# Ledger of designs, part 36: VHH binders against Manganese-dependent ADP-ribose/CDP-alcohol diphosphatase

Target 1, 321 residues: Manganese-dependent ADP-ribose/CDP-alcohol diphosphatase, of Oryza sativa subsp. japonica (Rice) (q8h5f8)
Amino acid sequence: MMAVTNGVIHASSREPLFSFGVIADVQYADIPDGRSFLGVPRYYRHSISVLQRAVSTWNKQHNIKFSINFGDIIDGYCPKDKSLWAVQKVLDEFEKFDGPTYHMFGNHCLYNLPRGKLVSLLKMPTDSDRAYYDFSPCPEYRFVVLDAYDFSALGWPRDHPVTAEAMKFLEEKNPNSDKNSPDGLVGVDRRFVMFNGGVGKEQLSWLNDVLQDASARRQNVILCSHLPMDPGSASFAALMWNYDEVMAIVRQYKCVKACFAGHDHKGGHSVDSHGVHHRTLEAALECPPGTSAFGHIEVYPDKLLLVGSDKMADTEMCFEP
Key: E = the ipSAE of ESMFold2; O = the ipSAE of OpenDDE; V2 = 0.75 times the mean of E and O plus 0.25 times the DockQ between their complexes.

## First folded at step 19 (VHH; framework vhh_7nfr_2)

Design f2 (from f1 with K98R; at its last look DockQ between E and O 0.56; V2 from the best seeds 0.47)
Fold by OpenDDE, look of step 19:
Structure f2 (fold): chain B 321 residues (1-321), chain A 123 residues (1-123)
Amino acid sequence: as target 1 above (321 residues)
Amino acid sequence: QVQLQESGGGLVQPGGSLRLSCAASGFTFSSYAMGWVRQAPGEGREWVSAISGSGGSTYYADSVKGRFTIARDNVKNTLYLLMDSLKSDDTAVYYCARAGEYYDSSGTHFDYWGQGTQVTVSS
């Protein structure tokens, strides 16, 4: 018997290979509630409670193998003298999860702390100080976590070559004096703003190698990024600078089944022309007291099932044959 | 010190028009997105409209779309809200607000507010 809950078809008798937790844009700060530029309420203090509920829920399920944080654990408005404290506070909550959590950072994280510090604090499973990595929870699946700010004007020292190159890039792509403004930019070009970033050349090469290996091993690949990589899955202003280059690599391989992201807060879902699912997760920050935005994904050989809480929408992602 | 001062509120009949102004000082006005938020007695704050620093982009709540127009004069450091076809439901204190410095795809949180100006729509 198939039960349909919120548009998701669940096979009652089918067990997933494994499940993993997902949460995005906690953006904790010990500051009063506010509103975004577009008037969306933000609950900076309450967001940690969303995380607590996520961890509690995941622990109770006993079948969540790991969790993924899709970045922005603290908000840019966190007082700078409290940044480390706030980060640690959030990380302490993640540590209560009965399994590993795989982290990435977002622009708000980078407003607070240097890249190197974040890589260390978040304990990214890398053999270097890089912020991109891959892991396989089972032989059939590989997860790839991208650094969406590898090429960016954020998180690097002001005098760093990457910063200079990124600023040059922004000067070319964004004519505004305020490089955080998408004014005058049209369509997907709205992504060329300072609070976004892209994947650098080395990481692109790395990605290609990882996907080639995954393909050779007949693994399914789930791509994870703070920034969305498909125009159908998020606002244009939220897109990765060079999502097209990333996806050009992805499209060469059939092994990539889905891309997950945060950053855009409102959530979204699309299927691109190659059958790859793109799911942008709803933000924990925008949950009023008593509500949550987190989920877990059930992984099957032929599909992913996102089971969301309250404000996170259930999503069934069937793989193309 | 950042200062925002609203003016232009008052009593108007349904179907009438008002123009609100907000005088800004203490910061580079053109570098910040600005917005209007209103609060009716006993109700929560409701976002009304926002405008980018350059004025090139404008945003409106569904409740006021087509009736209100947000504008700014960066030379005069002034934010405006032109309100047409006013309804009784538009009765509220209207606040001028500045957007914060930490940007994302949804913008930033409003970090400064004026004292507000009362708008009353009544027959």
Scores: ipSAE 0.262, ipTM 0.623, lowest interface PAE 1.4, mean pLDDT 93
Fold by ESMFold2, look of step 19:
Structure f2 (fold): chain B 321 residues (1-321), chain A 123 residues (1-123)
Amino acid sequence: as target 1 above (321 residues)
Amino acid sequence: QVQLQESGGGLVQPGGSLRLSCAASGFTFSSYAMGWVRQAPGEGREWVSAISGSGGSTYYADSVKGRFTIARDNVKNTLYLLMDSLKSDDTAVYYCARAGEYYDSSGTHFDYWGQGTQVTVSS
């Protein structure tokens, strides 16, 4: 039978292997709406309504096998006495989804709660306070969730060796007294700010092992991280500190087809020089009342199709299988 | 304790100019982005302008762009707002504000501000 997609007539349409839901940067807090000092409006209470609409929509579609939450589920401005309550309120909404949700955390999660508590609350499939793992929803695909704050000034105790090393790194890379400011930094060096982070040596070694195994199994790999890893898909100040080390590993293999991220609330899309798609997802936090930013991704052998809502743009990501 | 003390407000005719100052103490001034927020009678607070800790980046609301200039002196720990071409819609209490600690790529909120200084633009 004949089908039409993008004005091209096809001899037959195929069904996706599976679909999964996506949402990023809910950043819920029970506080009044506001603006950042850059003038960007933030809708803290409405963001949980965006999540509620996402879950309802995914359940109505009945073809959404799982969802992925791209981190920052509560905002750093959540009152500290309400951090646990706010996390549980957001998690209760995710639990209404008729499938599993895979989580990661971002900087706003870490402003609120210690790493170990977050790993436990989010039921991450790990036996440590590091938040990286992989899974296969079908034989053809492997999903990899990175811990983008593994090497970071955030989420470790103040006297922890990682904190000390990260602060030393920032002192060397960022001349500003305000380590959250990228002023005077050029190009991708603008990423060297305190609210970002990177992946550590053990995680890099683990990633290489996972990609080697996925390649041997002829799987397509989708990489997920709170922080973006390509300067074409995000502002420079939003990039993971050592995205170059991660991508150097990725480029040793053909299996990685796409990298998804949050963190840069405006979203973005690029295809890097090796054909890897990078898609930074638009934030739920910045949706005015009545609007949404969530979607689902239809997974095919040779493409991914992001079907977005309102602020989240539809995106077709074709690749060589 | 964080202290922000505004000065330089007053009554100005339409088309006139004012310079607001904010003396800061109780924190390392150069380590924080700063800004100005205003509140007209019966209205909520409105973001006006911001400046990075180094002074290298400045930001303005559309309603004041081209008319207002934000500046800082990190030696004297003072924030400024130079206001030109004033009009009646600029009448408000102006607050000096300091950025908070919970950043992302869209910036952060202001967490502290002073008692404000009144600016009144009328004939």
Scores: ipSAE 0.618, ipTM 0.835, lowest interface PAE 1.5, mean pLDDT 92
ESMFold2 (binder alone), look of step 19: mean pLDDT 81; pTM 0.810

Design f3 (from i2 with G33S; at its last look DockQ between E and O 0.79; V2 from the best seeds 0.65)
Fold by OpenDDE, look of step 19:
Structure f3 (fold): chain B 321 residues (1-321), chain A 123 residues (1-123)
Amino acid sequence: as target 1 above (321 residues)
Amino acid sequence: QVQLQESGGGLVQPGGSLRLSCAASGFTFSSYSMGWVRQAPGEGREWVSAISGSGGSTYYADSVKGRFTIARDNVKNTLYLLMDSLKSDDTAVYYCAKAGEYYDSSGTHFDYWGQGTQVTVSS
């Protein structure tokens, strides 16, 4: 159990610049509760109730400016003939939030629907069919949402060049017949499994441009991805394929203060060698009835405060001077 | 069609040993993680153990750790559970389970189960 290092939340007398809601890995499906082969309970039907509680809570607070969904709104085990229905059902719950929700998709989403369909359904604020974007809720902050499956064997057509390249990559990096198995892989190399992905070359270039602009504008940047990008914040098997390339770009700029992710379900927190916070969010799916995993983040000029519900740990993320 | 058939259950005294087998067919056995779950009368299903497709990784519930060993023979398409130092609390129907195709960092859901084999530990 990677001990979620709970940061001590210090009481601040000052008001935040703004706050935003966060939730990850709802993985709703109209199927009976189950367990992973690792023995972790999964509450597929109940997970939508977690979302409902999140939205209700956020609405009652009246100071949540927007929310971010960190992907995997439906589970891969959702019956395929019900995928659209299930997605819509979850999205309808998000729509009850008194503000905009910014979405990304995860591997479970991609098990259910094509990439293009998801981009459309999730109403990503992009000028194209791409699944990465940025936005600024205020002049001082910029949020960057990455497509962690831009380079992946998931979500693209079988005959798509990206699929071919990703499969070739997996063949080189993962010797197992089951490309979803990290067996024999050591350390961070365990990330080279089919259910993960990476950021493509164009998106990397885009990221660099965004961060350069943000730096020029003296904005703080919060990076959002379904896949974690720091080995200290998640299991190795949950890491983005090319987290090192992403972070190599990030490290060139002081403007990035934190990276948030889902996918790993257990939650985690680390601070990398450059002072960037990495927070992997706990999964709503793994909440038994009556419990929740969602939160809101209070944004200050010098820190972020994550206030979690039952299973989401509070985390204070102080920026390096 | 996926088929899982458990065998090897029976009556054993406390401290005794059993070996369960599960014959698998209808899918590429080596491509899927497998596991064992058990259900005692009046209780819910309890996760017991899991093994990766290659057999390189094994996992155990705390209740059976150090006593049970999961193994597989991918040539024979057979899953095994070696149970040593059996206790009365181990009395249950034991089910062979196949992992599904939809993975995340916590693994995948079991999507198929056998009919189970009864294990009774009694004096």
Scores: ipSAE 0.619, ipTM 0.830, lowest interface PAE 0.6, mean pLDDT 94
Fold by ESMFold2, look of step 19:
Structure f3 (fold): chain B 321 residues (1-321), chain A 123 residues (1-123)
Amino acid sequence: as target 1 above (321 residues)
Amino acid sequence: QVQLQESGGGLVQPGGSLRLSCAASGFTFSSYSMGWVRQAPGEGREWVSAISGSGGSTYYADSVKGRFTIARDNVKNTLYLLMDSLKSDDTAVYYCAKAGEYYDSSGTHFDYWGQGTQVTVSS
């Protein structure tokens, strides 16, 4: 395509197929700012202001087709009698966006409310309290949202069989009395902590079916998960318990081009041995007042371009279609 | 009921040393990370140091690194802060703190504090 300006012909720059907004780990709570026991600052009240700026920015751009919330919309330290109010407060801000928002939950959501309540409040397109689904914003692309707490000690009631199995798994994998501590674990085994989780067998089978269908349709696939799935894109203690099983399925196909995650608040980016990009998004919670961590992703046939704000780094992710 | 009782504070000259102790009860001490937080007059609380439940990992604020040592005795249920090369800027109330339960990859928030012990560094 050609554009003419003042008697000079300019070739137009490439146009994206679509763009979408991203934000992760808002972790809102109406409590004073603090620090983790590792000394990391947390700005619980300001995080909703980061979300407000994200929504306002996406609306002003007019080309943002949808947004994706990468989970942990409220913090575990939200007073439990205020959990529902805090979730609704954050959701009211998302609803100001001039397009659909696709949600997932993380561990901090689950500290506050049971799974079934969260699936309903977040309006996930599912017919159960499972929190995984897919959608196609255009013929060329398929988005897959994983439930990273499907197998976990956090994602189900105390008396649920999954909870019992997850606690047994942790007892086998993690020698510490404090199951949230990775002490003594080496390498990627440090992920075996109670605040993480994994993908169950039914979800793995479903994922395989989705990727098989997407491959047959010659679609590019973007995976979205609260938990990171590549050790190059996140600290070892932030990784999904069975990222290796998920990635084994992914690597049977050529259609998956990128995996996006939250959870590891510092963010990261890697390209794995099969050319799949892994991008862990920087957290809104850790933004000092006046700063932001959100962005939008411009989608092209052969690349993704993350345009980030302040703490969220710009990232170019090239791939073969 | 969680109980944390600090002791060992006092008045010390610059360059001096102190050892703070924190007696813990009402919870399984070895199952929780512990730490020290301090508050100078008219200031907010400042994170100082933390130690994992097993004692295998220790963490320090830049302002105290190399001068302070955190330790724990899981048999006696006691947390320690060994403070060397004390400076005027170290003057504060020091609080023993217990980590909470709502973790993420950046750790968790402290959810219980003791009453504190005063440390004063002056000539």
Scores: ipSAE 0.599, ipTM 0.822, lowest interface PAE 1.6, mean pLDDT 92
ESMFold2 (binder alone), look of step 19: mean pLDDT 80; pTM 0.810

Design f4 (from f3 with K98R E101T; at its last look DockQ between E and O 0.82; V2 from the best seeds 0.00; counts 0 for: pae E 2.004 > 2)
Fold by OpenDDE, look of step 19:
Structure f4 (fold): chain B 321 residues (1-321), chain A 123 residues (1-123)
Amino acid sequence: as target 1 above (321 residues)
Amino acid sequence: QVQLQESGGGLVQPGGSLRLSCAASGFTFSSYSMGWVRQAPGEGREWVSAISGSGGSTYYADSVKGRFTIARDNVKNTLYLLMDSLKSDDTAVYYCARAGTYYDSSGTHFDYWGQGTQVTVSS
């Protein structure tokens, strides 16, 4: 059990600049409850109730400016003929939030629908069919949402060049016949499994440009990805394929203060050697009836405060001076 | 059609041993992770153990750790559960289960189950 180091939340007398809601891995499906391979209970139908409670809570607070969905709104075991229905059902719940929701997709989303369809359905604020973007809710902050499956064997057509390259990559990195198995892989190399992905070259270049601009504008940057980007914040098998390349770019800039992710379900928190916070969010899917995993983050000039619900741990993320 | 058939259950005294087998058919056995789940009378299903497709990784519930061993023979398409030092609390119907192909950090969902085999531990 990676001990989620619950940061001590210090009471601040000052008002936040703004707050935003966070939720991850709803993985809704109209199927009976189940258990994972590792024996973790999964509440596929109930997970939408977690989202409903999140939206209701955020609306009641009246100070949540926007929300971010960290991917996997529907589960891979959603019947394929019901995928669109299920996606729409979940999105309808998000639409009840009194503000915009910024979305990304995860591997379970990609098991259900093509990438292009998801980009459209999720109404990503992009000028193209790409699934990465940035936005600024205020002059002091910029949010960067990465497509963690930009380079992946998932979500692209079978005959797409990216698919071929990703499969080649997996063949090189993962000797198993089942490319979803991390067997025999050690340490962070366990991340080289098919259900993960990475950031492509163009997106890396884009990220660099965004961070350069943010730095020039003296903005704080919050990085958002479905896949975690720090080994201290998640299981090794949950890590982005090229988290090291992403973080190599990030480390060149002091403007990035935190990275948030989903995918790992258990939640986690770390501070890397450069003082960047990494917070992997707990999954809504794994909440039994009557319990929740969502939160909101209060944003200050010098820190972030995550206030979690039942299963989401509170976390204070103080910026390095 | 996916089929899982458990065998090897029976009555055993406390401290005794049993070996359960699960014969699998209708799918490429070596490509799927497998597991055992048990259900005691009046209780919910309890996860017992899991094994990766290659057999390289094994997992156990705390309640059976050190006493049970999961194994597989991919040539014979058979899953095994070696149960040692059995206790009365181990009395249950034991189900063989296949894990699906939709993965996350906690693995994948068990999507197929056998009919189960009864294990009774009693003096």
Scores: ipSAE 0.446, ipTM 0.782, lowest interface PAE 1.1, mean pLDDT 94
Fold by ESMFold2, look of step 19:
Structure f4 (fold): chain B 321 residues (1-321), chain A 123 residues (1-123)
Amino acid sequence: as target 1 above (321 residues)
Amino acid sequence: QVQLQESGGGLVQPGGSLRLSCAASGFTFSSYSMGWVRQAPGEGREWVSAISGSGGSTYYADSVKGRFTIARDNVKNTLYLLMDSLKSDDTAVYYCARAGTYYDSSGTHFDYWGQGTQVTVSS
């Protein structure tokens, strides 16, 4: 049926180009529920039930072509002798989805397993320990998955040059003996904590090449990262260390329309000064029994519609194609 | 071996005050955020308060804000909870707790507790 509004004829509905599922921060562990030292409840076992509901829901809906996992599939408190088992348990649930899942890892993954093992287990489409890649689900769209821990104190061997450089960086930026504490840091400088990370120079160069190619092909680009890249969409302490360098590259092009992230469990949404949407997804870990935090995104030529469950808020993200 | 030993609990009338102490050993005290958790009969554990490793940031549950003060002495490796204007609802076992090391944006899980100290507020 056709709808008419103010003398303009509209179709009754229009179909998205495609849709994809999203979930963030499952942080599964087979341990009793707890609270963070800030009093935030954590439902370590129920989080896999949230994932199970997500997969079931995506399979019942038509046009969900793939899903994206925004990292932190197991929690750092997972017993270390159970890390492989827990990762496989979560991955077995993702594999029940009737399409491919594109993964990234976050800090809680890296507390559990080495980078190279994670890239292999998650079947990331890379040829190294790097966890960054791109893909196009249709001619009009390119998805770019960043490795937000490329430059970090986490996930590299103890004696690795990156580890040494990251620790030196933290010593310069964060005066606390507890490098996980942002105490005394102000504004966006609060991001300089050990549980965050950033994008290295080789990845920045790669990103520029991908965006240049996408721009030449007139594609809309969606960036995906575990760490948020805009202060308006996340707590300052959740931001990627060098989000400003990433966004400086993004601003050289018009093709990037949205950036999605996890990590900041309460979620958020902003539109930056250049019109790019930033959406931080609400965490599965913090869902009380019987509740969910997952969704799907309907992709249109001129907007994205996030249809969330329970704790994950619906979000409309309009842009110029 | 991490050890946390609480003291200073007891029986107090409504409106009264108590100071809880927690002696810490077996770890570098100033490198860890600390907190207090309480458990009333028949209830789960309730988060009460937390303090950063440096002592520069403090956090309180709404139920105790304005009445309780958390503090630490990094020279003596001791955590404190000064409790004023006590109410019957504050009756609980109070546990000193240490934050773990696997952080995210919501902080980290408490990974060590003491034996607890009983606080009883009765008229």
Scores: ipSAE 0.520, ipTM 0.787, lowest interface PAE 2.0, mean pLDDT 91
ESMFold2 (binder alone), look of step 19: mean pLDDT 81; pTM 0.816

Design f5 (from i2 with E101T; at its last fold request DockQ between E and O 0.69; V2 from the best seeds 0.00; counts 0 for: pae E 2.1 > 2)
Fold by ESMFold2, look of step 19:
Structure f5 (fold): chain B 321 residues (1-321), chain A 123 residues (1-123)
Amino acid sequence: as target 1 above (321 residues)
Amino acid sequence: QVQLQESGGGLVQPGGSLRLSCAASGFTFSSYGMGWVRQAPGEGREWVSAISGSGGSTYYADSVKGRFTIARDNVKNTLYLLMDSLKSDDTAVYYCAKAGTYYDSSGTHFDYWGQGTQVTVSS
């Protein structure tokens, strides 16, 4: 009198474990719109409206547990006497979201304010001026937020040892007088420009410890960084300086399922040779009035679903748990 | 004190050619990208062309590709725009522009401008 109805174990509801909001490169400034050096339109004032729509949308959905800001909340051309005001203006909009927001630095943040001030203003969950951390929204998932400017020419005082070491590194890697120019550099070496950065040795060691622990706990790990870490998901000039060292650590474990980034304003998506998804998020700054670039990610045991707005494309990221 | 001075504009017939020059001073010219932007009567500024600090990379708006050539001389600190096959739609004030320092994936904002030089293409 025993029967197995199906050879498949029936799962309960197709509801996500949780969802979280995402937005990148707001780059707000109270200055006239313009075009970049490459002719790309920039909508400095409208970008905060994109954020306002994101927060309103996340609140109306009622199921968004937290949000992640992928950096560059204000633009480098924000007037210096207005940097603190502009940062606070953008942060006040994030505070209207009915949950916590996890922040990270971008290069445009660091053009405006020192690292220590930004860590405090952004309420990063760290005990020091470190801008990298991890958290678990549920037992099955660990999120890791990297500081992509830990080793960089940005955000440190001009006479600081890190600045000196970064400039020496750039002198070896980039022959141009303009260290922001990738001219003459081939392939992924085009990333060796002053506006990028990398993960320092202490952060690499910390990352290994976190991934070792997450693997032992059988958690799925999501990495978040301002700078992209796969050449398939971004232009070469947008890549983190030492993405290869970060990914070498990642590839020692099976727990990392996806890496999210900003910085490359046109976005991108790739799956690397080890099955890790890399998703670069489209920028709010480049949205014409009335359009948006934000989304939310629905998290399942075996996939992530990015539900985007206007310029941010929907993306399904399947993986083996 | 950044100074950008354009010259070489004028009145030309359709199909004609002009060469614009921009003399630059007050900054290390080779360390910055440069560009040309134009403004027709009653319109906003339109991006025309850009060139990297070394001169190794050039970029053009679709409306001018194949007709205009941007160039620079880092010894003479001069930017050029060679305009061929001119059309009435090319009538505008042409501005020399200097790239700034706050970069991202689309480059940086132009932070200094010349006074412009008038190009008039009259049939």
Scores: ipSAE 0.541, ipTM 0.802, lowest interface PAE 1.8, mean pLDDT 91
Fold by OpenDDE, look of step 19:
Structure f5 (fold): chain B 321 residues (1-321), chain A 123 residues (1-123)
Amino acid sequence: as target 1 above (321 residues)
Amino acid sequence: QVQLQESGGGLVQPGGSLRLSCAASGFTFSSYGMGWVRQAPGEGREWVSAISGSGGSTYYADSVKGRFTIARDNVKNTLYLLMDSLKSDDTAVYYCAKAGTYYDSSGTHFDYWGQGTQVTVSS
């Protein structure tokens, strides 16, 4: 039971600079409810209602400037002939939000559609077909959205060099016949499974440049990834392959204040040794009818305040001076 | 075609033991996690236990923890459920289940089930 420390939300008397909505792992599919391998209930049809409630709630608050989807809008078990329909259905719900939504994709998205198609459908604000980008909602803050499957065995063509390299990597790191099984792997090495991925070399370089620029501009940076990047914030099997490389870059800069992720469904929160907050969001998929898992984050100069719905825990993230 | 055939069910007294078996065919058995689910009359399907493809990891519902043991023989393509200290509440149809191919941190969804075997615990 990872004790979600209910951080006492000290109501700062100050208005936030802005707020933004957050939701993860909707994993919609027009299929009957089920259970995971570990016995966790999954509500594939109901998950879209969670999104609808999120959008409705965000619209009513009138101070939500934008929203971020942390990936996996549809489930891998979505019938393949309905993938496009299902994606569009979910996206139509996001479009009802009175502001822009910034998207990333997860492994379940990649089970359904090619990478390029997802980049297009999700309208990622990139000048290329890349799936990582940054944006600044105000001069004081920069958001960085990573492609956590840049280096992966998912989402790339079978004959693509990245696929070959990723498979080789998995062969070296995971001795199991089923590369989706973490059996026999210990600790953080459990992350070396096929349903995960990592940040490629080019993207790492890009990240460094972005953070350097952000630092020069005295911006606070919030990192967004489908995959968690800290062992304290998620199960080991949910971690990004090269979270350590990403964080090695991050640690060089004081401007990064928090990292948000999805993928792990249970949610989690940690503060790493450098004072960076890591918050893994609870999954909308695992919400039974009548319950929700979404939130909004109030952004202040010195802290972030996540205000969650029913199954999403409130989290106060105070910046280190 | 994937086939799962359960056996070993029956009538047992409270405190008794049963061993269920599931013969699997139509897929590479060792490459997939397997599990057991059960359904009591008038109730929904309940997750009971799961085992990884290699058998290295096992998982149990709280209701059966310490009483049931899941095991597999990958040479025989057979899944087992050893049930000890059976209770009346364990009365159900038990289904063998195969793990799917779409994974996340909570594993995958079961995508195939057998026809089930009846377990009745009664004095």
Scores: ipSAE 0.775, ipTM 0.898, lowest interface PAE 0.7, mean pLDDT 95
ESMFold2 (binder alone), look of step 19: mean pLDDT 80; pTM 0.815
ESMFold2, fold request of step 22: ipSAE 0.484, 0.498, 0.513; ipTM 0.784, 0.782, 0.795
ESMFold2 (binder alone), fold request of step 22: mean pLDDT 81, 81, 81; pTM 0.820, 0.817, 0.818
OpenDDE, fold request of step 22: ipSAE 0.615, 0.626, 0.596; ipTM 0.847, 0.850, 0.839

